# Ledger of designs, part 27: miniprotein binders against p81326

Target 1, 226 residues: p81326
Amino acid sequence: MLHFGGFIMEINHISKILEKEREEYIRNKVEEYLKQGFSKDDAVNKANQSWRTYIGHRIQDVIYNLLKKFLKDSGLKVTTDKALNNRNLPEELDKVKRLIAINYGEYLFLPDADVIVYKVENNDIKIIAIISVKNSFRERRFETTYWKLKLKESPVTSHIKVFLATPDKDNEISYKCPNGKPKKMRIILEYELDGIYFLKEDFEETEKAKHFGKIVEDIIEISKKL

## First folded at step 18 (miniprotein)

Design W103
Fold by OpenDDE base, fold request of step 19:
Structure W103 (fold): chain B 226 residues (1-226), chain A 83 residues (1-83)
Amino acid sequence: as target 1 above (226 residues)
Amino acid sequence: SEEEKKIEELLLKAIKLMWEALELLEKGDYEEAIKKLEEAVKLLEEALKIAKELGNERLIKRVEELLKDVKEMIEEIKEKLEE
């Protein structure tokens, strides 16, 4: 049993916990936008959009903190793309940034990397995994897949595992063929990515599609092979 | 049942506190993290009491496991503060 397995399993409630904050959040944002001169309808729409962004960040933060805590004892380190968005980086983070960069000829760009897991061995940095956190798949459905494919194109980054973590509240990718109808998004994401981790219990489990509770063990195992 | 709803409410509150504690740990605020976790323990103990009264073995096991984890985390943090 994973150390703190019960703690990690409670991630299933993340959507419910955060949803309890929604009413107050929306009310406050609507008031804010009304004060800015927006119409009532516009204020409501903007508040709802703001909420979607907010909960996405909150989920990401929880996942980041969990991974950072539970990977620490294994000697693994965790950072984010936001932490790398600095002109003056510590040497270690500067190396991390360079090791995940994607070449576009004249330019280097970073993939979307909500969470980056790496290890330091003999002053060398090895990137282990990138975790993309998605609350919903309404927009940018295959963005994570794009980054995975781009990372595969270079021998510098081809070894980096790319995982998707999601509560999938709307069951967009929870099942491959619900009612006999293929879910294109689930099939493609599972095929192209190294794993999908669900922050819920109700999903079709496969070799690549697992509960989030498995991610710590999986990352540790991958790290041992690098 | 009303009791089951109460257990769920307690669990959700405890889980939120646990996540807040992790955030505090990340910021290096170990003392406040411990306080959050201790509050979570209290809520979980109340939930456990109700679960036992209901005879719900599944909930009992779940809450006991979570209590164990939270208490262990508190101990780990305390050990780090003593070093």
Scores: ipSAE 0.630, ipTM 0.848, lowest interface PAE 0.9, mean pLDDT 92
Fold by ESMFold2, fold request of step 19:
Structure W103 (fold): chain B 226 residues (1-226), chain A 83 residues (1-83)
Amino acid sequence: as target 1 above (226 residues)
Amino acid sequence: SEEEKKIEELLLKAIKLMWEALELLEKGDYEEAIKKLEEAVKLLEEALKIAKELGNERLIKRVEELLKDVKEMIEEIKEKLEE
């Protein structure tokens, strides 16, 4: 059993808690866009787009803080894509960035990794896992699988586990065969990724599709093999 | 029921405070993190009182487990602060 498991399990309420913030957020953003000269219809559309970005970042922040707190005692460190895009990186984070970067000829790009777990042993850094946080699957449905495939192409990054964390409020990937028909997104994501971690209880559990409450133990076990 | 809805409202407020406290802890704002967690304790204690009046054993157990975790987190942060 995980110490402080109650903190992690309360992630099940994330969609409800964040939805309570939506109305005020949208009102404030609509007013902001109207002052910029947008029509009411455009302001509403832009406010809803802004909300989708905000809620994604909010979920990422909660996941980051939970993982950072509860992996620390196992000697594991956690950072984010945002932190790695800082212009003046500490040497440790600069090394993390270099170890996850993907080579496209004369260009180096960071994969879309919302949360990155790594360890430091004798000044050597080993990347353990990246966690992609998705609130919805309306855009870039298989982005996370693309990055998994790219990371597998290099011996330097092929060991890195790629996880997806999602509340999946609209049940887009919660079940493999709802109504007897295979759900393409769920089947492909589960096949290609190393794990899917749901921020709710109502989903079909498999060896790769689990409740988020198991992610800390899974990461710790993986780290022991590296 | 109205009482069950109030318990849920108290729980959601406490959970939000718990997440805010973890954010503050990450930033090194230990005293503010403790204040958020102490506020969460008060909300959870109110939720526990209502759950006991209802005799809802599952809610009582859930709230007690969460309350224990929050109180332990407070003590852990206080010890770190004194170091």
Scores: ipSAE 0.624, ipTM 0.858, lowest interface PAE 1.5, mean pLDDT 88
Fold by ESMFold2, fold request of step 19:
Structure W103 (fold): chain B 226 residues (1-226), chain A 83 residues (1-83)
Amino acid sequence: as target 1 above (226 residues)
Amino acid sequence: SEEEKKIEELLLKAIKLMWEALELLEKGDYEEAIKKLEEAVKLLEEALKIAKELGNERLIKRVEELLKDVKEMIEEIKEKLEE
């Protein structure tokens, strides 16, 4: 019986938990950059940029480990784009990589797929879903929709569900019409993607916009159809 | 209240330790993962004590669920060590 207990739902506190690390992280990074010879102003700027990269990877790691834990007993496997970019790649993961890669003539590129869910049947691999993890929408706001559209272009990848997972701590996509006018990012992302999963409590819930705790149930249901 | 804020602080620390334990488990660092989870148990037991003294049934239930989850995680890792 699928039971998602309180633990997975506690991801709704991820921004609060990780933000407590920021002050010490920045202080340590500034000290590190000062020792490398950077000015105080440059060290602070570099520390803030380092934090943004760090926090994104931290959120992805939490999501990856939670999905791996809660999908394990359903026969579903989970990997990451970081793991797929490893030069020493096991055969199974090499097949996963090839099944999501997009051909641009003599070049082959992975879509930006932070977390990938797949299953293995008789040495045959079926990609179920790709989860894009976004901490903020400062740049690459619609990158995920681009990759969804590219995956739809081929019948061999058109079945792959593309989800967005985000804490959206700055409320950039939390509501469809926050001031009586449609919020472009929320409307387009919800329209084009197969789902948006929020890592917080306060957002406008719809058929496609849900609490992250629902993603395991949704992925399992999708996998039964494949 | 002040006690409810203390419970929240304990819960957030325990949750973070549980996430770190999953990361350590993925790396194969089973002994360190167990240490993180044992620390989380201590924090959750303290939170449960405060919640029971307050008589806050909602908080008691939430903490008891987390305690169940973390103890299950410990048993799963110990089983892997015995294999």
Scores: ipSAE 0.792, ipTM 0.918, lowest interface PAE 0.8, mean pLDDT 89
Fold by OpenDDE base, fold request of step 19:
Structure W103 (fold): chain B 226 residues (1-226), chain A 83 residues (1-83)
Amino acid sequence: as target 1 above (226 residues)
Amino acid sequence: SEEEKKIEELLLKAIKLMWEALELLEKGDYEEAIKKLEEAVKLLEEALKIAKELGNERLIKRVEELLKDVKEMIEEIKEKLEE
């Protein structure tokens, strides 16, 4: 049984908790944009867009903090792509950054890596997993899959597990064949990624599609094999 | 029921505090993290009381588990502060 298993299971409420902040957030942003000279309609649209971005970051932050806390006792470390987006990095993070980089010939680019899990052994860094956090699948539905495939192309990065974490509020990928109709996105994501972790209870569970509560154990197990 | 809604409200507030505490821990603000968690404990204890009054075993178990986790986390943080 995972230490603090009850704590992590409560992530199911993340969407509801954050939604309570929406009205006030939207109101404040609308006011801000009106003061900037935008029309009412433009202000509302911009506020809604800002909210989507805001929620995405908040979910990512919660996941980051949970993983950081619950993986710590196992000697695993957690960082983010944001933390790596600096010219002056500590040696450890600089190594992490280099170990997740994807080669495009003349250029190295980082995958979208909302959360990066790694271990340090004898001054050697091993990247264990990248977790992409998606609140909704309205945009760039297969971006995480793209990064997984790109990471797989190099022996340097091929071992890195790529996971998707999502509340999937709109049930876009919660079920494979709802009402007898295949959900292409669920099927492809599950096939291409190493796992999908749901921040909710109502989903079709499979070997790769699990509740977020399993992610800590899964990552620890993977780390032991590296 | 109204009582179930109250339990849910308390749980949501407690969970939010727990997440805020984790953020504070990440920033090294251990004292404030403890305060948030202690507040969460109070809310969870109230929720537990109501759940017991309702005889809802599922909710009781859920809240008890969460209470245990939060209390353990508080103790872990306190131990680190004494170090």
Scores: ipSAE 0.627, ipTM 0.847, lowest interface PAE 0.9, mean pLDDT 92
Fold by ESMFold2, fold request of step 19:
Structure W103 (fold): chain B 226 residues (1-226), chain A 83 residues (1-83)
Amino acid sequence: as target 1 above (226 residues)
Amino acid sequence: SEEEKKIEELLLKAIKLMWEALELLEKGDYEEAIKKLEEAVKLLEEALKIAKELGNERLIKRVEELLKDVKEMIEEIKEKLEE
């Protein structure tokens, strides 16, 4: 029996929970960069950049483990980019890798797909969804939409749902028309992606922009149609 | 209130422990995962006591749901450990 609601919904507090680590993390990183010979200003900038990378990976790990737990009883499996880049892959993961690879002529590359959900039916593998985890949009990045468009170019990968998961702490995509003006990033991301799942309570909810807690139900329903 | 602030602090710490336990499960560290979850139970039981003293039904339901979740996780891991 799957348990939806309680524990998975608490991810809406992830920014508050992880923010408690920030002060010590930044202090330690500034000291580390100063010892490497950087100026104080450069060390602070680098420490803040390091924090953004760290917290993004931390959020990805929480998402991975929650999805693995809550999708297990539905026969769905979860893996990551890191796991697929290992040498000497188990046969199952090697099949997952080949089923999401994008052809660039003489080269095959994996999309930027932080977390991958798939199912195994009698040793046959079907990729269900790819979840990109983004903590910040400060450089107006549409990388997730690029990968969605590339996946749509091949009949082998065109069925794969591409989701964005984000706390969006700075409210860069939380509302479609903040202050009466359309927010280009939110509009384009929602239009092109199959879903945006917010790791917080305060955002404009739509059919595609939802609380992260809905992602398990959505993935299960999609898997039944494939 | 100060009591509600304490409940929230206990809940957030317990949730973090539950996430850490899932990480430990992924690595196969079952006994350490159980330790994290048992500490989460203690925090949630303290939070539940305070929530009941306040009569805050929303917090009571939230904490009871989390207690159910963490106890189920402990049982699942203990079953795996015994195999």
Scores: ipSAE 0.793, ipTM 0.921, lowest interface PAE 0.8, mean pLDDT 89
Fold by OpenDDE base, fold request of step 19:
Structure W103 (fold): chain B 226 residues (1-226), chain A 83 residues (1-83)
Amino acid sequence: as target 1 above (226 residues)
Amino acid sequence: SEEEKKIEELLLKAIKLMWEALELLEKGDYEEAIKKLEEAVKLLEEALKIAKELGNERLIKRVEELLKDVKEMIEEIKEKLEE
């Protein structure tokens, strides 16, 4: 039994919990934008956009905190691309940054990496996994796939597992063939990525599509093989 | 049922507190994290009471598991503070 298994399983409620804040958030933002001179319609639209950004960050933060806490006892460390976006990094994080960098000839760029899991062994850094957190698939649907493919092109990064974590509130990728119709996005994401972890119960489970509660165990198991 | 809704409400509040506690732990605010978790325990205990009154075995098991986890986390944090 995973230590704190019940705690992790309750991630299913993340969307519901955070949605309770929406009405107040939207109201406050609308008021703010009206004061800035926007029309009512523009204010509402801007508020909704702001909410989408806000809620995405909140979900990411929760996932980050959960992973950091539950991987700690296994000696695994967690960081984010945001934390790596500094000029002055501790040596450890600088190494992490370099080990996830993608080569574009004259330039190195970082993949989108909402959460990065790594271990330190004998002063060497080994990157274990990158987790992309998506609240919705309205934009940049295959961006995570792009990064996975790019990471696979280098022997330095080819071992890095790339996972997607999502509540998939709109059921865009929860099922492969709902009503007998293939969901292109689900099929492609599942094929190209190392795993999809759902922050909900209502989804089609496969070898690669799992509940978020399994991610800790999966990462630990991967870490033992590196 | 109304009682089931109450249980769910309590659970959602407790879960929120648990996540807030994790955030506090990341910031090094261990004492405040414990307070949040203790509040979560109170909510979960209330939920458990209602679940037992309803005889809902599934909810009982779920809440008991959460209680166990939260209490264990509190103890872990306390042990760390004494170190």
Scores: ipSAE 0.629, ipTM 0.847, lowest interface PAE 0.9, mean pLDDT 92

Design Z63
Fold by ESMFold2, fold request of step 19:
Structure Z63 (fold): chain B 226 residues (1-226), chain A 101 residues (1-101)
Amino acid sequence: as target 1 above (226 residues)
Amino acid sequence: GPEEILEEAEKLMEEAYKLIREARELLEKGDPESLEKALKLLEKAIELLRKAIEKIQKALDQGVPEELRKKLEEAFYLAEWLLFFAEWLLEYIKERLERQK
């Protein structure tokens, strides 16, 4: 008999493997910034920010490629906010971009939606979900909840599911009530978002908080209702 | 028959899983010789997984009882997950080797 959890759980090793690059990455970036004339304190701060951007992008790429692979045969397509911000967009992606844009009076802006899942039916595009990808929660803790609330303000975007995918490297949201005390960040994220998907083994599972391996079936089921 | 094909595919998948775990252990060592060995293990694991996936697909195409169909579909899904990880790890180790050269 196959080892069911073990095969899917190998995905949890990706963030752990990437995290081992941190010290060397930061050391090299500090040296680069020092050569540019920054003070040691500034170089360290810039290197840490560079690392957070780098690791976030690496994990986002994994999630994008995984969803693209597993959703293809269900008629679901996947893109990224980076792809939508390119100036030379194919017509299909231009439509996706317009369907998720938030109105701020004279201005239209994209939400911070790292990965976007949509379907195409009879030349109509329906946005299914956006997935925010975060390695840890040192900064921008509630950015994803802000975008969910903004999307809920319009009947055109209110159906869009907003998910968080995270290894939760620092264990900031893995448990709802550690030591009997409610964890504010986990409570608010779980309440406001449509789901949290963990790329690790050690977390408290709930109806909205699941292992990342469940995201494929959840997205497919949602798409059947739209 | 399809049941024998499922058993063969499961054996290929378990062997691939063993090779992938060994490759992760070699990655932990990090030296170029260990990384080159890890690449070879992953190339073999990927070959085994692709073979298992093709065997499962052929069995599904034969028209099978629903109980066996569910087992084949589950095996296919699991093999595709493991294949995704193995392919990612292979490319990651190639990147690591380029950094050390």
Scores: ipSAE 0.859, ipTM 0.932, lowest interface PAE 0.6, mean pLDDT 90
Fold by OpenDDE base, fold request of step 19:
Structure Z63 (fold): chain B 226 residues (1-226), chain A 101 residues (1-101)
Amino acid sequence: as target 1 above (226 residues)
Amino acid sequence: GPEEILEEAEKLMEEAYKLIREARELLEKGDPESLEKALKLLEKAIELLRKAIEKIQKALDQGVPEELRKKLEEAFYLAEWLLFFAEWLLEYIKERLERQK
């Protein structure tokens, strides 16, 4: 009998494996910043910021590549907000960019979109989902929620699902009411977003809060309804 | 028949999973020798998973009853999932070894 759960759960180790590099990374960056003439305190602070960016990108890259692989056979495509930050975009990506833009009157701005899932049918592009990847919630805790709410305000973007993928390394949103105390961030994120997907085992599962292994199936199902 | 192919594929997947776990344990040790051993295990695991995927695809191509098709598709998904992780881990360890040189 296949260890179905075990095979899927191996992905949970990625964040743990990457986090083991932190001490070495910080040490090397501190040394680099000291050589640049920064104070010890400034060097440490900058190194910590650099690490947060680095580890965030590493996890995002894994999620992107995973979704790209597993959604391909379903005819779904993936891109990123970074890929859209070019002056000269292919027609397809230019359309994607326009279809996720939020209207602020005189200006259009893009939501934070670590991964964008879309399909192309008869030269028409349909945006299916935006996935925000967060390693930790120390900064901008409700930014993803803000973008979801903004996307809902337009009939052009209201159908776009917004998901959060996270290893939640600090256990900030893994449980709704640990020790009988409500976790505001978990409750609000789960309420406002279309789903939260955890790259870990130790979390409170609900209809909207699932293991990351379910995200592919959920996206494919949503795509069939559009 | 297709059922036998599925069983063979599942055995390959289980063996690959064992090797991946062993490789992950070696990675935790972090020394160059352990990392080199982990690479060899992962290469073998990847080979086994590719064989499993190929077997499953062949079975699906032969035409199978719906119940068996679902099982094959599930096995296929799991094999690809585990393959993704094994390939990621392989590349990660290679990068670690290069940084230590």
Scores: ipSAE 0.838, ipTM 0.924, lowest interface PAE 0.6, mean pLDDT 93
Fold by OpenDDE base, fold request of step 19:
Structure Z63 (fold): chain B 226 residues (1-226), chain A 101 residues (1-101)
Amino acid sequence: as target 1 above (226 residues)
Amino acid sequence: GPEEILEEAEKLMEEAYKLIREARELLEKGDPESLEKALKLLEKAIELLRKAIEKIQKALDQGVPEELRKKLEEAFYLAEWLLFFAEWLLEYIKERLERQK
């Protein structure tokens, strides 16, 4: 019998593999910052911040490339907020940028969007989903929720699904009520977002909280309704 | 026939998965020799998965009953999924080896 579930679960090892680099990475960065004249405490803090950015980017890249690959045959496209931070954008990306912009009266700002999924039909662009990728929740715990709520305030963006993808390495949101104590962050994120997708096995599954392996099919199904 | 192709593809996928697991175990050891061996295993796994994908695609292109089509499509998806991670792991190990030099 094929271990089909095992094939999908291999993604769960990526975070663990990458985390093994932390000690070496921190050591090297601390040395670098000490050479720049920082104190030991400052060097350590800066190194830790650098690590969080580094590992976050690597996980984001995996998720981006995975979604790009598996959504392509369905006619869906993917981009990132970083790709939209250019003065001269291709027409298609310029339209994408405008369709995810949030109105603050005098100004328009973009939500944090690690991955943006959209389709092009008859020269019209439809934004399908935004995926936020978080390795850990030490900082900005409700940032994704904020953007979801802001997107809901406009008829232009209210249809956009907002998903969170995370390995949840620190087990901060894997369970709703461990030991009878409610986890505020899990409960709020699950309530406000359209879905949470875990790159791990040990989590409480619900209608909105699923393994990352389900994200592709969910996005495809949403796209059919638009 | 298409059913035989599916069976062959599934066998290739299982073999590839075994190799990937072995490669991951070698990665945990972390020494250069283990990493080099892991690369060879992953290269073989990737080859097997590509072969499986090709077989499945050919079967799908021939036209098959709906039930078999669904099975082939599922196998295709899983093979591509496993291939993605095998390729990622291969690249990761290469990068790690380069850092050790």
Scores: ipSAE 0.839, ipTM 0.925, lowest interface PAE 0.6, mean pLDDT 93
Fold by ESMFold2, fold request of step 19:
Parts: structure tokens; sequence; C-alpha cells
Structure Z63 (fold): chain B 226 residues (1-226), chain A 101 residues (1-101)
């Protein structure tokens, strides 16, 4: 008799632990920017942006390492947007990059994909899923949805699952209708994306909105169908 | 037998879980002494989890009835999740201690 939810739910503490750094981090960054000659307003704005970048990368690293660990024995490989943007791409990653690129006439752009799951079969690469990682929502709240719609437009990318992974620290999308009012962002994200995976305990679970602990089995099952 | 191995592994996992929760509480205190104690608890928790995983894998290698196999695989999966968190927390606390020097 195991405490099934408790063991997996410990992962939810990572975001909470990291968030405890916020006040000190911002205070130190403001001081640093003031020493560089920025105004108080500019230093605060730059410190907040620095924090958002820092916390986002920390959470993305956790998700990347977790998926890499748990998907390895299923023959699935994991990479990141950072790895795909290196100047010296190995051939395998160059193929991954080309397989997710979206055509805009004379230009090719990558969707906003923080973590990419793919498999290699006889030197053939198949993209399984793209995971966008968001700690909170600011502007461009539906950017992930836009990229899902663009991927659906082409037969070469329409199979790619687009997931959102989030601690949702500000409770922006955790419930569909808190206090009787629909949360537009939650409803639209859930409708358009293939799944939302929460790194927290308190959220409204649905067929598409699950705890992050379910993402591993979901990805493996999808890979078997492709 | 494999059923006893599962029970032994579950006991190790539960003990590790208690140590991990205690380490999180010590991290909240934040002083160097508490952080050093948290590291030792996490090192022990990681040791217990790796032992549990090893026991489960050996039981699975023996071949077991389908229902017991499912329980062993579930325990293995849960132990690996908890181990991932424990290892992350251990490295995080090491970073915190280095920052305080």
Amino acid sequence: as target 1 above (226 residues)
Amino acid sequence: GPEEILEEAEKLMEEAYKLIREARELLEKGDPESLEKALKLLEKAIELLRKAIEKIQKALDQGVPEELRKKLEEAFYLAEWLLFFAEWLLEYIKERLERQK
C-alpha cells in the first residue's frame, strides 16, 4: 500500500521552493542594476524580467531532465529549444529542427517549444510532442494555442501533440469557472491544446487537464499509436 | 518471495519519504546547520530509494504473477519519481549552502 499521489506530488514542491527565492533575487538584481546607472523604475523592470527568465529556465530544466529519465527506456528522445538554436547542430537535431519548423513563405520559424519529444526509427525521426513550459501568464497568453493551430495546418506536423506544463503559480488557469465566471484563458487553452499538465495539487482535473505526473504515460501511449 | 520483497521495498520508500519531508522542513529554516542536516537526510533517503529500486528490479527479474508484476512496476515507477525529487532537492540545498559561504 503506497502513497501513490504523495510520492509523485513531491514534484509540486520544486516550483514552491524556487518561488521562495523571488524576493531576494529581485532585491539583489535591483541593486546590481542601480550600480550600473539605471533608474529605479528601469532597474525594477529589468530585475522582474531577469526573474521571469531565471525561474522559467529552472522549471524547464526540471521538466527536461524528468522526461529524459522516464522516456529513455521507451526509445524516446528529448531535446530543448536551446539545443536546437546552437550554431553547431548535429544532423539528428538539425532534422528535428526542420521537422517542427513552420513555413511563412520566404521565412521559416520554430514554434515556441521548450521541450521536444521525438523518436528515431532507422534514421527516420518522428516528432511526438512539444511541451511549452510557463510559470505564469502575462502577455501572449494564447501563443501556445497559435502554434498548435499552425502545426495543424500542415500534414507533416499535424500529428504533433502540443502540451502546456505549468505550476500556474498565480491560479490563472487552474479552474474553468471559479465563482461562476468562465476563465477564458483556461477554457481556450484546454480546447485548443492537446493537454495541460499542472505542477500543483489544486486544479480542476479534466480529460485534457491533468497532474504533470500523467505526462509520461500519455507520451508513451501516443508514441505507440504513431 | 516476491511479495515479501515488495513489502520490504515499500517500507524503504516510506522511510525515504519521511526523510524527504523532514529535509523540506529544514530547508524552510534556512540556516546552515539545518541545511547541512537536510543534506544528510536526503543522502540517506536517496540510499534507501536506490535499495528499494534494486529490490524491485530483482523481484521482477525472477518472473512473477501478472498482478504482482503490476504492483512491482507501479512501486518501481513511484520510487523513481521520488528519487528524482530527492536528487533535485539535494543539489538545490548544496547550491543554497554554497551561496551562504
Scores: ipSAE 0.848, ipTM 0.927, lowest interface PAE 0.6, mean pLDDT 90
Fold by ESMFold2, look of step 18:
Structure Z63 (fold): chain B 226 residues (1-226), chain A 101 residues (1-101)
Amino acid sequence: as target 1 above (226 residues)
Amino acid sequence: GPEEILEEAEKLMEEAYKLIREARELLEKGDPESLEKALKLLEKAIELLRKAIEKIQKALDQGVPEELRKKLEEAFYLAEWLLFFAEWLLEYIKERLERQK
C-alpha cells in the first residue's frame, strides 16, 4: 500500500537536514570573521546573520525549483526577486517587475517577493501570487503583511495573492492559541495573508494554514479564475 | 491492462520510498561509508520512481475510465513529489562526499 501522505511529507526533511549544517557553518564563519579582525562578539553576531541569509536562500531555491517543476504544465511561469534585479532584464521579466512594483512618490520599489508566479496570455502578463520564504521570524516579523497591504492599495496589484512558506522551525506561528493564549503573530499573519504553507507536520491547520504540499493545487485553482 | 500498470507502479513507488528512508538514516550516521551506501540507494530509488512515472504516463495515454484516471493522476503526482525529494537528497549527499574525497 502507498503511504500517500508520507511521500509528500518527505519534503519536510529538507529543512531538518540543512539545519544540521548550522554548527559547522557558524564555526567556520566565526573563524573567517576573526581573521578579518572582528572581535569575538562581532564575529558571532555576523556569523549568525550570515547563517540566516544562507539557510533562507537554500530553502528559497528548493521552493523555486519545486514550483517551477509542478506549475509548468499548467502554463504558469516562476521567477524570483533576485532575477528581477538583474542588470539586463528580458522584456517579459521587465514587465513582471513593473507589474509588482510599489510607487512611493518619485521612488519605485519591489515588494519582498522571494518567488513570483505569473502567466503570459497574448503578450499580457498576469501576476498570480508571490511567496515569501522565511525560516524564522526574529528580525522580519510582519514585512510580508506590510507588502500585502501595499499591494491591495492599487487596482493593478490588488488581485495578487501573497503567501508565506515556512518550516517555522522555532514554532513561532504554528498554533493560534498555544496554552490558551492568542499568538499575535500567527493570528495577524493568517488574517492578512492569503495563505500560510508549512514545511512541517506539527501545526494547526486552518482554511488558510496548510501543509506546503497544497500550494501547487491552490495556485493552479487561482490561476483558472483569472 | 491499466489497473495492472497502476499496481506495478505502486510497488515500484513503495520500494523507492523504503530506499529513500534508509538513505536518510544513513545520512544521519554521516560517515563516508554510510554516505556512499546512501548514494547508491538513492540512485536506485530514482530509477524506480522514473520507471513508475513512465508506466503511469503510458497508462494515461491509452485512455482510461474516469475513476482509474484519477487514481493514476494521484499516483503520478505523489511519485513526482517523492522524486523531487530524492533528487535533492542525492545532490546534497554528492556535495558532502565531494568534500570528503
Scores: ipSAE 0.840, ipTM 0.923, lowest interface PAE 0.6, mean pLDDT 89

Design Z63
Fold by OpenDDE base, fold request of step 19:
Parts: sequence; structure tokens; C-alpha cells
Structure Z63 (fold): chain B 226 residues (1-226), chain A 101 residues (1-101)
Amino acid sequence: as target 1 above (226 residues)
Amino acid sequence: GPEEILEEAEKLMEEAYKLIREARELLEKGDPESLEKALKLLEKAIELLRKAIEKIQKALDQGVPEELRKKLEEAFYLAEWLLFFAEWLLEYIKERLERQK
């Protein structure tokens, strides 16, 4: 009998593996910043900030590559907000960029979109989902929710699903009411977003809160309805 | 037949999984020798998984009853999932080894 759970759960170790680099990373960055003339305290603070960015990107890259791989056979494509920042975009990506843009009157801005899933049918692009990847919720706790709400305000973007993928290393949103106390962040994120996908085992599963292993299937299912 | 192929593929996957777990444990030790050993294990695991995927794909291509098809597709998905992780881990360890030099 295939260890289905075991195979899928190996992805949970990615965050743990990456987190083990923290001490070495911080040490090296502190040394670097000290050489640049920063004080010890400033060097430590900058190193910690650098680490957060670094590990965030590493996790994002994993999720991006995973989704890219597993959605490909279903005819689904993936991109990132970073890829859309270029002045000279291929026509397809230019269309994607326009289809996720949020209207602020005189200006259009893109939501924070670590991963954008879309399909091309009859030369028409349909945006299926945006996945926000967060390692921790120390900063910008409700930014993803903000973008979801903004996307809902337009008939052009209202259909776009917004998902959060996280290892939730600090157990900030893993449970709704730990010790009988409501976790505001979990409740709000689950309510406002279309789904939360955990790269961990220890979390409260609900209809919207699932293990990351289910995200591919869910996205494919959504794509069939669009 | 296709059922036998599935069973063989599952065995390969299980073996690969054991190697991946061992590689992960070696990674936790973090010394260069352990990391190099982990790389070898992962290379083997990747090979096994690719073989499993190939076997499963071959079975699917032969045409199978719906029930067996579903099992094969599930196995295929799992093999690809584990392969993704193994390849990521391989690359990660390579990067670590390079940083230690």
C-alpha cells in the first residue's frame, strides 16, 4: 500500500530544511553588514530582514515550480508578479497582467501575486487563481485578504480565486480557536480567502483550510468551471 | 499485466521513499560526508521514481479498466510528487555543499 500521506507530506519538510539554514545565514549576513560599517544591532536587524526575504523567496520558488509541473498536463499555465514587471512582455503575459490589474481610478496596480494560474482557450486568457505564499505572518498579515477583496470589486477579476499557501511555522493560523480563544487572523483569512493550504501536518482542517497536497486538484477543478 | 506493473511501480516508489528519508536524515547531520552520501541516495531515488513513472505510463498507454486506471493515475501523481521533492532536495544539498567549500 502506497504511503500516500507520507509521500505528500515530504513537502512539509522543505520549510523545516530551509529554516535550519537560518543560523548560518544570519551569521554570514551579520558579518557582511559589519564589514559595510553597520553597527552590530543594525547588522543583526538587517540580517534578520534579509533572512525573511530569502526564505520567503525560496518557499515561493518551490511552490511555483510545483504548481507549474503539476498543472501543465491540465493545460494550465503559471506565472508570477515578478515576471509581469518587464516592460516588454510577450502578448500572453501582457494579457495576464491586464486581467489581474486592480483599478484605482487613474491608476492600475497589480495585486501581490506570488503565483498566477491561468489558462488559454481560443486565444482568450482566463485567470484561474492567485496563490500568495507566506512563510510567516509577522508582516502584512491581511495583505492577501486586501487583494482578494479588491479583486472581488470588479466583474473582470471577481472570479479569480485567491489562495494562501503557508507552512505557518509559528502556528499563527493553524487553528481557529486554540485554547478556546479565537485566532482573529485564521478566522478572517479563512473567511475572506478562497482557501488556505498548509505545508504542515498540525493544523485544523476545514472546507477551506486544507493540506497543500490538495491545491493542484482544487485548481484543476476550478479551471473546469471557468 | 497492468496490475503487475502497478505493483512493481509501487515497490520502486517505496524504495525511493526510503532513500529520500535516509537522505533527509543525512542532511540533518550537515557534514560534507553525510551530504555527499545523501546526494547518492537521492540520485538513486530519482532513478527509481523515473522508472516507476515510466512503468505506470506504459500501463496507462495499454488501456486498462477504469478502476485500475484510477489507481495508476494516483500512483503516477504520487511518483511525480515524490520525484519533485527528491529533485528539489538534491539541488538543495548541492547548493549547501558548494557553500561549504
Scores: ipSAE 0.839, ipTM 0.925, lowest interface PAE 0.6, mean pLDDT 93

